# Ledger of designs, part 275: VH-VL binders against q9h9l3

Target 1, 176 residues: q9h9l3
Amino acid sequence: PRKMVAIDCEMVGTGPKGHVSSLARCSIVNYNGDVLYDEYILPPCHIVDYRTRWSGIRKQHMVNATPFKIARGQILKILTGKIVVGHAIHNDFKALQYFHPKSLTRDTSHIPPLNRKADCPENATMSLKHLTKKLLNRDIQVGKSGHSSVEDAQATMELYKLVEVEWEEHLARNPP
Key: E = the ipSAE of ESMFold2; O = the ipSAE of OpenDDE; V2 = 0.75 times the mean of E and O plus 0.25 times the DockQ between their complexes.

## First folded at step 16 (VH-VL)

Design cx2 (framework fv_nivolumab; at its last look DockQ between E and O 0.03; V2 from the best seeds 0.00; counts 0 for: pae E 15.4 > 2, placed apart)
Fold by OpenDDE, look of step 16:
Structure cx2 (fold): chain C 176 residues (1-176), chain A 122 residues (1-122), chain B 107 residues (1-107)
Amino acid sequence: as target 1 above (176 residues)
Amino acid sequence: QVQLVESGGGVVQPGRSLRLDCKASGFTFSSYGMHWVRQAPGKGLEWVAVISYDGSYTYYADSVKGRFTISRDNSKNTLFLQMNSLRAEDTAVYYCAKGTYSYDYTGYFDYWGQGTLVTVSS
Amino acid sequence: EIVLTQSPATLSLSPGERATLSCRASQSVSSYLAWYQQKPGQAPRLLIYDASERATGIPARFSGSGSGTDFTLTISSLEPEDFAVYYCQQSYNWPYTFGQGTKVEIK
């Protein structure tokens, strides 16, 4: 197995008017799509907006959720030393209050060859849903019940695998 | 085609134990939460228990808490309900039901088995 | 627990008529409400979820509406196969609960 994982996080709204995005679920899969980590996470602050339509998070998920500090430690342990693949991954890292080394980070929302393969403008920011449909012929994030971070992480990994060789060669020639 | 087939029902005396099985097919079993719902003869529906897709979360109705255990074997596409200390009021048709949403255990029941009858009587 | 009360207990109608079934929750369940149909000797079938979303394969004559505490299932024109017992179910909080059911019978 490759030293590569994909991550996807779901956030809820905390703070005044729910404008603060707090981690409420994190899923990590390996190169093969196997789930390494999938936990509901309890924010340190009161949840004002579950953002269920997008996050898929409901009040019931918080009943036995893992406290943020504990979850963060578990997640960081998994990510350390790995190439981390994500989509718009800066949001995930922000929610985790952790930033992975840039040289070990892969953001599928900013990979020109991936966009090219999907017949999209190379410099455009495309959604995970669109790329997944176009390149994998798979529907994700359907319905009104929100996203599945496991499915999203799996899709992200599969997308990256399509351009892995080309992109890794590019990065080797052009280190960030 | 989604299919759920319950088995293990029968007649038992109060205080005894019984295990129900539910064999799933036609969908990625390991990606969905699963539920048990029961229906006493001539009565309405009663939610019994839920288990998440990976078994990490379980919840029970108060009426069965401490006596029933929901579990699953994803390698065999099978859901289980271990029923201990059975009571007369546990007499019902027991349905296994598929959760609506992938990688979740909340929501609704979009597919049901045919049910298996459990009769608890002296 | 959240108590769901359905009304009426029995609804006697003829084929082609409009059926309106009510489900009232003891507290708000937001839109986390589903409707099921059950025929004698059969397992329940999901009709509506999230108060107004029609399940796969469900005919257009079935519709759901409402939010909070008051919900309605409407069958615009009853077909012979629609005579059955209907249950509402909330997924807002544990334990999940069902209404006591409304029997739609032929007049």
Scores: ipSAE 0.688, ipTM 0.899, lowest interface PAE 0.8, mean pLDDT 95
Fold by ESMFold2, look of step 16:
Structure cx2 (fold): chain C 176 residues (1-176), chain A 122 residues (1-122), chain B 107 residues (1-107)
Amino acid sequence: as target 1 above (176 residues)
Amino acid sequence: QVQLVESGGGVVQPGRSLRLDCKASGFTFSSYGMHWVRQAPGKGLEWVAVISYDGSYTYYADSVKGRFTISRDNSKNTLFLQMNSLRAEDTAVYYCAKGTYSYDYTGYFDYWGQGTLVTVSS
Amino acid sequence: EIVLTQSPATLSLSPGERATLSCRASQSVSSYLAWYQQKPGQAPRLLIYDASERATGIPARFSGSGSGTDFTLTISSLEPEDFAVYYCQQSYNWPYTFGQGTKVEIK
């Protein structure tokens, strides 16, 4: 069996009017939820909107943040050859300027058996907060100080474990 | 510019063998899964087989399993389909198709070759 | 095996009209659905992938929607070059399957 990790990223606004999403924090956990990586990351472009209400990123976090190209190298080294679990993970990969092989990617926002367990339409795109509340009886992303990417990565791994056996067997029969 | 060129089609009798080649250029061939898709004259499309980027995984449609072998030579940027024990129902235009995502042999076919015709008749 | 049923079999329209093509799957394919265009004597061309994402170089008049079992390809205003056969394809489960095609022809 291939090793698994879960990833979650926080983005800030760069570019015109802060509409471009740029990576400002990345957390990676192993199957047991142990933190393998957790760094604040300095985008290569000027930050226009810290998006703190959701991202939790403040100016002080950028003072000693790892430059994007260095952080990306560190992150990709961890991801290489592994099954990577995330929630709406396309956004994380886009911010990393990298797309992990689809056959090694698991997106908890697009797993029909997981939605079914949550009594949600199988094709709905459910938020991490919603799924975590319904299926793990846990409140994440509490308050207005922003998300914790460590907390979110850990929740994402626990959600995947609920459907891991079924979904891995499905993917083995229908390789993505 | 991505280019896929099939060759090796022709007219053969039932029970005979053919090998199709697909020469690739314009992309890193060794990073992509490759597929064969066929289309009988006047008919729709039928997926035939897949091979992963490194050749470690293959899968076949039931209609060809045990008779066809997909393979690749990454040093020559070439995809192959060895077709044994050919039947009349294997008559089709055969396309090689590139998988969309690097290091992923699944998904959709963003580039196709021009196709090569295989006719199996007595 | 997942069967994709396209409707209508033939769609007769004039340039400038809106075309709406349907693809229904025998079971959920989530969002793992693509649309291809094929003109006579040519290989298929990828138009839409992941149900709604436009492939590189595809004009904005082509759009896809749907998830699960019901999918739609819309051509907002037909151009002369759009008269062709259109196929849907699922990549949810092996074997990959195609719909039987919808021919869009000039009225």
Scores: ipSAE 0.000, ipTM 0.480, lowest interface PAE 15.4, mean pLDDT 89
ESMFold2 (binder alone), look of step 16: mean pLDDT 94; pTM 0.956

Design cy1 (framework fv_fezakinumab; at its last look DockQ between E and O 0.37; V2 from the best seeds 0.00; counts 0 for: pae E 7.6 > 2)
Fold by OpenDDE, look of step 16:
Structure cy1 (fold): chain C 176 residues (1-176), chain A 123 residues (1-123), chain B 111 residues (1-111)
Amino acid sequence: as target 1 above (176 residues)
Amino acid sequence: QVQLVQSGAEVKKPGASVKVSCKASGYTFTSYYMHWVRQAPGQGLEWVGWINPYTGFEFYAQKFRGRVTMTRDTSISTAYMELSRLRSDDTAVYYCARSGTSSYDSGPRFDPWGRGTLVTVSS
Amino acid sequence: QAVLTQPPSVSGAPGQRVTISCTGSSSDIGLGSDVHWYQQLPGTAPKLLIYDNSNRPSGVPDRFSGSKSGTSASLAITGLQAEDEADYYCQSYDSSLEGWVFGGGTQLTVL
């Protein structure tokens, strides 16, 4: 059986007008919620917008941040061969400039049984915060300090565990 | 229609450099990665590297690091591959090919391909 | 370096079924990823034939099919036609190499 991990990344704005999303923090947890990886990451380009309100990233976090290429290698080593769970995970992989197999990817923003359990439309894209509150009765992403990628990764894993059996059976019958 | 138009054939001496171009049309140039793949005469396909036209980030196969440089000009939707210190075994058809940026779009599959550019290295 | 292994050549008569294998070693993390297949007709550029193990792009006949199990992928061609004579390459992403790897290619001859 393949091991399962959950990932959440925080991005800052680079490039023209800060519209490019560059990886600035990555957190990975195992099935039990134990932290396997949590590092600040230094983008190769100048940061135009820290997006602190959302990312929680500040300039001081970049002082000793791990260079992107090094961090990318470390992260890929962890993800390789694993079932990777995330929320809107395509953004994380894109920021990593990495391709994880679709068959080994679980995106909690696109799991109809999860939305159904939360009394949401099955084909709607719900936020991690909303699903976490409805299904886990937990508040995440609160305050003005920005998101915690560790907290978000843990919440994502817990949400997936609620529908794991049903969804894995569905995927087995309907491989992507 | 999505098209990749490559520059013409090149003949170079050993030790020289060659720069091949690939002009994209029919899609948003910066929304897809551009790959370079070469094929020596009678041989298989060999991946050289890729570039993100939006960010300019490039990654090369270990074999070519130090000799290859990939760039792009977004104003004309054109990608470039420059290979330096050419050797006879660099003789090959060089292809540019498009891929998506994530598994949720067109993903890591290469589609379409350019028609290729023959680079001949001979004394 | 991770290598995807293909038979150098396969052959079949018109109307027959042929299979091309693509195998990685247990240490080859490349085949831990999805596999794509390309067809290269003589004197032409490669063309995407199968993506993500078993999906056909528009325009590819249903007589072409792909599958993957473990560290082995397979391309099957049913109802073989003369126009199928070409080189076929499997491809996968290798996270350890942070890039793509191709099989050695298989030359298909239609007898």
Scores: ipSAE 0.565, ipTM 0.848, lowest interface PAE 1.5, mean pLDDT 93
Fold by ESMFold2, look of step 16:
Structure cy1 (fold): chain C 176 residues (1-176), chain A 123 residues (1-123), chain B 111 residues (1-111)
Amino acid sequence: as target 1 above (176 residues)
Amino acid sequence: QVQLVQSGAEVKKPGASVKVSCKASGYTFTSYYMHWVRQAPGQGLEWVGWINPYTGFEFYAQKFRGRVTMTRDTSISTAYMELSRLRSDDTAVYYCARSGTSSYDSGPRFDPWGRGTLVTVSS
Amino acid sequence: QAVLTQPPSVSGAPGQRVTISCTGSSSDIGLGSDVHWYQQLPGTAPKLLIYDNSNRPSGVPDRFSGSKSGTSASLAITGLQAEDEADYYCQSYDSSLEGWVFGGGTQLTVL
């Protein structure tokens, strides 16, 4: 049986007008929600917009942050060979500049049974905050100090557990 | 029309370096990864590596690490691949190819390809 | 050695059906990586023929089709025509090598 982890990333704005999203924090938790990785990451290019209200990233976090190339290597070592759970996980993999196998990827923003449990249309793309409130009775991403990628990764794992048996069986019958 | 225009053929001696260019047009250069693939005469295709033109971050196939450098100049929409310490078995056509727009979770397709740059290493 | 295994050659007469196999491993196709196919006419660069296992780009005739199952993929060509004579390569991503891998290529001859 494969081990399962959940990942969540926070991005800052780089490039012209800060429109490019670059990785500035990454958190990985195991099946039980224990933290396997949680580091601030220094992007390889100039930060234009810290996006602090959402990212929680401030200039002081970058002083001793792990350079992107090193952090990427550490993160990929954890992800390789594992089932990786995330929410809108394409954005996380894009920020990592990484391709994870489809058969080992679980995206809680695209699981019809999860939407059904939340009494939402099966084809809707629901936010992590909304699903967590509806299905786990928890408020995440509260206030103006930014998101916690640890909190978000933990919530993502708990959401997946609600549909894990059904969805894993579905994927076994319908390999991606 | 999306196009990739590569630099002309090169003839090099063993131990030298070669730098091949790939100029993109017809799309936003920085929005897609650029890959390099080579094909020795009469042989199949071999992936060399990629570069993200926006950030400049690069990743190389294990076989080429330490000998290849991929760079770009966003002001002229041009990607470069430099291969050092050339050997006779580096003789090949070197293609640039744009990553498709598919999901990052499954590996994008290559479309379009440049016409290739023949690099001949003769001793 | 190519990571993805293809037959070195196949042949068929005009109008016939041919199939080209592409066999990978548990670290590439077997992990759910998509398969793409390229056609390389003599003396030219490869051209995308099939992407994401079974999709055709605009301009590719519907007599070309692709499929994937388990650790293998297949390209089928029906109604074979003289202009189909080319080399065909499959491509996927391999997580163990952390890179894109190609088949060794299949030379299609139209008799």
Scores: ipSAE 0.051, ipTM 0.676, lowest interface PAE 7.6, mean pLDDT 88
ESMFold2 (binder alone), look of step 16: mean pLDDT 91; pTM 0.931

Design cy2 (framework fv_fezakinumab; at its last look DockQ between E and O 0.13; V2 from the best seeds 0.00; counts 0 for: pae E 16.0 > 2, placed apart)
Fold by OpenDDE, look of step 16:
Structure cy2 (fold): chain C 176 residues (1-176), chain A 123 residues (1-123), chain B 111 residues (1-111)
Amino acid sequence: as target 1 above (176 residues)
Amino acid sequence: QVQLVQSGAEVKKPGASVKVSCKASGYTFTSYYMHWVRQAPGQGLEWVGWINPYTGSEFYAQKFRGRVTMTRDTSISTAYMELSRLRSDDTAVYYCARSGTYYYDSGSRFDPWGRGTLVTVSS
Amino acid sequence: QAVLTQPPSVSGAPGQRVTISCTGSSSDIGSGYDVHWYQQLPGTAPKLLIYDNSNRPSGVPDRFSGSKSGTSASLAITGLQAEDEADYYCQSYDSSLEGWVFGGGTQLTVL
């Protein structure tokens, strides 16, 4: 069995009008929720919008942030060969400019059994916050200080654990 | 219909530079990556690199780093590949090919392809 | 020189079944990355034939099929037809190179 990690990234706005989502923080936890990686990351381009209310990223966090290229290398080293769990994880991989094998990816925003457990439509895209509240009876992303990527990664892993056996069996019969 | 139209054949001397263009139509140019692949006469396909037309970020195969430059003009939905310090073994048909932005968006498969641009390097 | 290994040539008679292998390594196919196949008719650009190991784009006959196992992939062509005479390339992603890689190509001859 492969090792499993959960990832969550925070993005800031760069490029024209700040519409480009650039990686500004990345958190990775193991199966037990232990933090393996948590760093502020400096985008290669000028930050136009910190998106602080969502990202929790402030200008001060970028002062000693790890340059993107360096951070990317560190992160990829952790992810390589592992089953990676995330919520709407395509956004994280996009920000990382990274391709992880589909067969080794688990996106909690697209797991029908998870939605079923939460009494949600199986094919609907539910938020991490909603699923966490419904299934774990825990409040995340509370307040105006922005998200905690560590908290979100941990929640994502815990959610996946609820359906891990069933979903892994499904994937084995129906590989992506 | 999605289409990639490439510039015409080029003949260059060793040491010169060549710039090939690829004009995209039928889709949102900035929503897909543009790849460049070349094929020497009678040989196989070789990946050169890719560019994100939205951000302008590019990545090249190690073999071509330092000699290749990929750019784009979003105003005319056109991607460019420039190869410098040309040598005889750079003689090939150069293709542009579209892929998704991310792995989950079909980022790993190339479709469609341009018709190719023959670049001949000879003294 | 190609990262993925293909037989240089295969041949078959009309109506027969042929297979083209694509052997990779632990850093590409073996890492779980999907394999795609392209058909290149003489004098033309490559065309996507199979994507994500076993899926056919619209317009590709069902006599073309793909599979992947371990570090290798395979393209199967049943009911071989004269029009299938072409070069076939497999493609994947290599994590060590951080780039896409192709097989050396296989020339299919219909006898």
Scores: ipSAE 0.169, ipTM 0.764, lowest interface PAE 3.1, mean pLDDT 92
Fold by ESMFold2, look of step 16:
Structure cy2 (fold): chain C 176 residues (1-176), chain A 123 residues (1-123), chain B 111 residues (1-111)
Amino acid sequence: as target 1 above (176 residues)
Amino acid sequence: QVQLVQSGAEVKKPGASVKVSCKASGYTFTSYYMHWVRQAPGQGLEWVGWINPYTGSEFYAQKFRGRVTMTRDTSISTAYMELSRLRSDDTAVYYCARSGTYYYDSGSRFDPWGRGTLVTVSS
Amino acid sequence: QAVLTQPPSVSGAPGQRVTISCTGSSSDIGSGYDVHWYQQLPGTAPKLLIYDNSNRPSGVPDRFSGSKSGTSASLAITGLQAEDEADYYCQSYDSSLEGWVFGGGTQLTVL
């Protein structure tokens, strides 16, 4: 029925002491894992901490980065009307200054059947790295050079597919 | 209660400089961008630039580059705009306005605005 | 010249509906940038009226509404009242100019 996409974002530190997380990269993939969007994004504030060890963002990536307001418009155009899958996706929407309809949102960090498949407590918040290793036998986010939002978005979509039938039926029975 | 209080009206001759102040209260000054917008008599609004009060970084509309300088003093929660080499078409009301473009619940909107500072450039 | 185009004036009788248009280009509204609206009463600073295309800040009556489509935005005012007589400005961001841009303003007269 509805088209489904997965999203992942990387953030840098802005604001006082670099404590504010601001969007610096966003990747969106379709159901088959094909890349629909992958851009470096220039925050409207000065970057205090690139957080490169986790974000993979370096100063050179910002030279031709898309300004936040433009990128937000492009991203929201892709997300509108679609089921959006993410991991701890509230952080991604917060960085986008956007709220996607709950009925169209799927968060792999909060799906009890997925945790059960991984032999994890059903109500625990599990990391994407751990779920991907346990359920897909893949290592992601390897090393200290930073995450790939493309890799992470693709992994998130594959994780959701493992529980898609069960979870979509659950949501149909229990509409938000 | 969020408030922006601007300095008083100024009369300047062509070629002079003017420095307008904007004192913020009722919020964390360093957490929000400060913008400057001007309005010539009988005309519309024109964006001049922004400053990030936390870092001191600034960005100016292309028309004003080379003539405008935006600064701040975080110890007194005050932003400043200085415009140099004034000419008669710089006569306008100059507003400061707050924006929260890097917080999750704030966009590029301007709220609140100062009451404005009239700068008149005439001989 | 204003980057965003608004009609210079509109008028309506008390109780009527009025619409103010704001037309941009592919480098501003057409790129998906949000539109904000400001009301400026005579002799006063602008005041935020509508933000992020259609959101109303606390204290703004629900007879004010906004929308955006393509390269254009619209402000609607229903149930016109005498105190609505003011100038109205739309605002967005323009990537070609690398800055915030305003419409030329619309003078609303309540007859």
Scores: ipSAE 0.000, ipTM 0.470, lowest interface PAE 16.0, mean pLDDT 87
ESMFold2 (binder alone), look of step 16: mean pLDDT 92; pTM 0.944

Design cz1 (framework fv_nivolumab; at its last look DockQ between E and O 0.68; V2 from the best seeds 0.00; counts 0 for: pae E 13.9 > 2)
Fold by OpenDDE, look of step 16:
Structure cz1 (fold): chain C 176 residues (1-176), chain A 124 residues (1-124), chain B 107 residues (1-107)
Amino acid sequence: as target 1 above (176 residues)
Amino acid sequence: QVQLVESGGGVVQPGRSLRLDCKASGFTFSDYEMHWVRQAPGKGLEWVAVIRYDGSNEYYADSVKGRFTISRDNSKNTLFLQMNSLRAEDTAVYYCAKEGSSQSSASLRYFDYWGQGTLVTVSS
Amino acid sequence: EIVLTQSPATLSLSPGERATLSCRASQSVDDYLAWYQQKPGQAPRLLIYDASNRATGIPARFSGSGSGTDFTLTISSLEPEDFAVYYCQQYDYWPLTFGQGTKVEIK
């Protein structure tokens, strides 16, 4: 079986009005939740909005941050050939300017059996925080100081593991 | 600048169908969830439906479920609302609304931009 | 669904006065709360998101506070253009829901 990793990224706002989401932190964990990668990343453009409430990113984190191009290379080496699990993972890939093969991608925001297990509408997009509370009885993203991408990546992996067997069988019968 | 322009509203009889369009510009349309929100005359706001960024999934308010269909064509930057089996209580101004912001693990479903709306009147 | 109750229904004030609008949620929505302004014949305009963050271009006289179930929108000194209907909206639970609105009218 293929190795699985879970990824979570934090983005800051760049561009004239801060509407461009630029990668500022990336965390990757393995199947057991061990951290494989966790780095602050320096966007190529000036940061207009740190989005600290959500990202947890502050100005001091960018002082020794890894340049984007370097970080991207490091991250891609880890992801290549893996089944990549994430929540609303299209945002992470967009920020990375990298798109993983669909057949090797698992998005926990779009798994009906996972929603069903959480007594949520199968066709609704639920937050990672909500699913984690319902299914793992754990509070993540607490407070206003921003998210922990490591914590979020670990939660994402644990959620996926709850439906892994069922979902992998479904995907085998219905390849994307 | 961001622009959302609704069209397709009008007067229809109960039981009939109508399709609304919303043309988007000024942002990367395919990156955001899009929503419909309606407002009956002299009343408050009611969320109607949402569609995922890639059109892969949609969710509806109970009041319109089974009758309305939200869809999108990202190649044309256009959002749609197909309204079937229309009722008098569906009379409202219908707004298309853009999702505010997103992080990797969370969707922030406030609406930072709205169209000017299109009026749908259902009457016998 | 989450029910948002706004109070008062109508607030009559004069220009220059302070306006305080309340929004109560039937259960905690954390800080996933937005405020909108709507003038007659116009679409709603975003004022506040995440309970206390002012949207781009919104004057400093507008401020939001609160978390959990109780939220407040404050207009420190009313301008003539501020007389409108104000709505709160939660985005913590499906379906998304709005308050019934507070009308701020000129005294």
Scores: ipSAE 0.354, ipTM 0.802, lowest interface PAE 1.9, mean pLDDT 93
Fold by ESMFold2, look of step 16:
Structure cz1 (fold): chain C 176 residues (1-176), chain A 124 residues (1-124), chain B 107 residues (1-107)
Amino acid sequence: as target 1 above (176 residues)
Amino acid sequence: QVQLVESGGGVVQPGRSLRLDCKASGFTFSDYEMHWVRQAPGKGLEWVAVIRYDGSNEYYADSVKGRFTISRDNSKNTLFLQMNSLRAEDTAVYYCAKEGSSQSSASLRYFDYWGQGTLVTVSS
Amino acid sequence: EIVLTQSPATLSLSPGERATLSCRASQSVDDYLAWYQQKPGQAPRLLIYDASNRATGIPARFSGSGSGTDFTLTISSLEPEDFAVYYCQQYDYWPLTFGQGTKVEIK
């Protein structure tokens, strides 16, 4: 049986006017929520906007951050061959400059059974904060000091577990 | 430079169909959820529909559900709105809107870029 | 469906004055609220997102505050280009909804 991990990333602004999203933190947890990886990552380009209010990233975090090339290699080694769970996960893969097989990818922002459990339209995009509050009775991303990618990755895994059996069976019968 | 350019608007009779196109440039189109938002002449803004970045999921305002279909072709950087069974109340400027960037842990459903709009007039 | 009620409907002020625009939600939308500016014949422009975050390129005179049900857009000192219609938008619940607008006009 394939091992399953959850991933969450935080981005900073690079490029003109800080509009490019570049990876600055990545957290990966296993099925039980144990942290497998949690590193601040130094983008290869100059940081224009730390986006601290959402990212939680400050200049001090970049002082000893792992360079992007090295961090990417470490992260991809963990992800290869595994089912990877995330929320709006294409943003994480874009920031990693990586394509994970669709058959091994799970996106909690668009799982119809999960939406049904939250009493939401099956085809709606759902925020992690909203799903976590409705289905796990937990508040995440509290305040304006930034998100915790560890907390968010753990929440994402717990949400997926609520529908894991049903959704894995659905995907087995409806492969890409 | 992010650009969104709508086309396909015009004057049509009630009950007819139109398709709107929105051509995107200046960003990676397939990374973002895209929306249609409309504004009747002299009125406020009304959200119409959204489509997931990969085209797999859609959601509609009740006022258009069953009549309008949002779709996208990521190979052509184009968003579509197929409008069937048009009614006088569908008369509006239709805007293509790009969802804002989100942290991987959250979806931010505000619109950081808008097209210029295309006018659809439904009258007999 | 979340109803956003903006007040006042029209705000008549002179350049240099402070503008205070209100948006009230029928239910809590936490901080998932954006503000837009729209000038005649133009598309809306994003000013503020997540209740208080200024969008890229928006002057510091624009600020947003509030959470839950009560939100405020403040323009600290009106410039001639700020006379426009302003809309709030919530994105906590489907369907996404906008307020009816506040027109800021020259006195």
Scores: ipSAE 0.000, ipTM 0.531, lowest interface PAE 13.9, mean pLDDT 88
ESMFold2 (binder alone), look of step 16: mean pLDDT 93; pTM 0.950

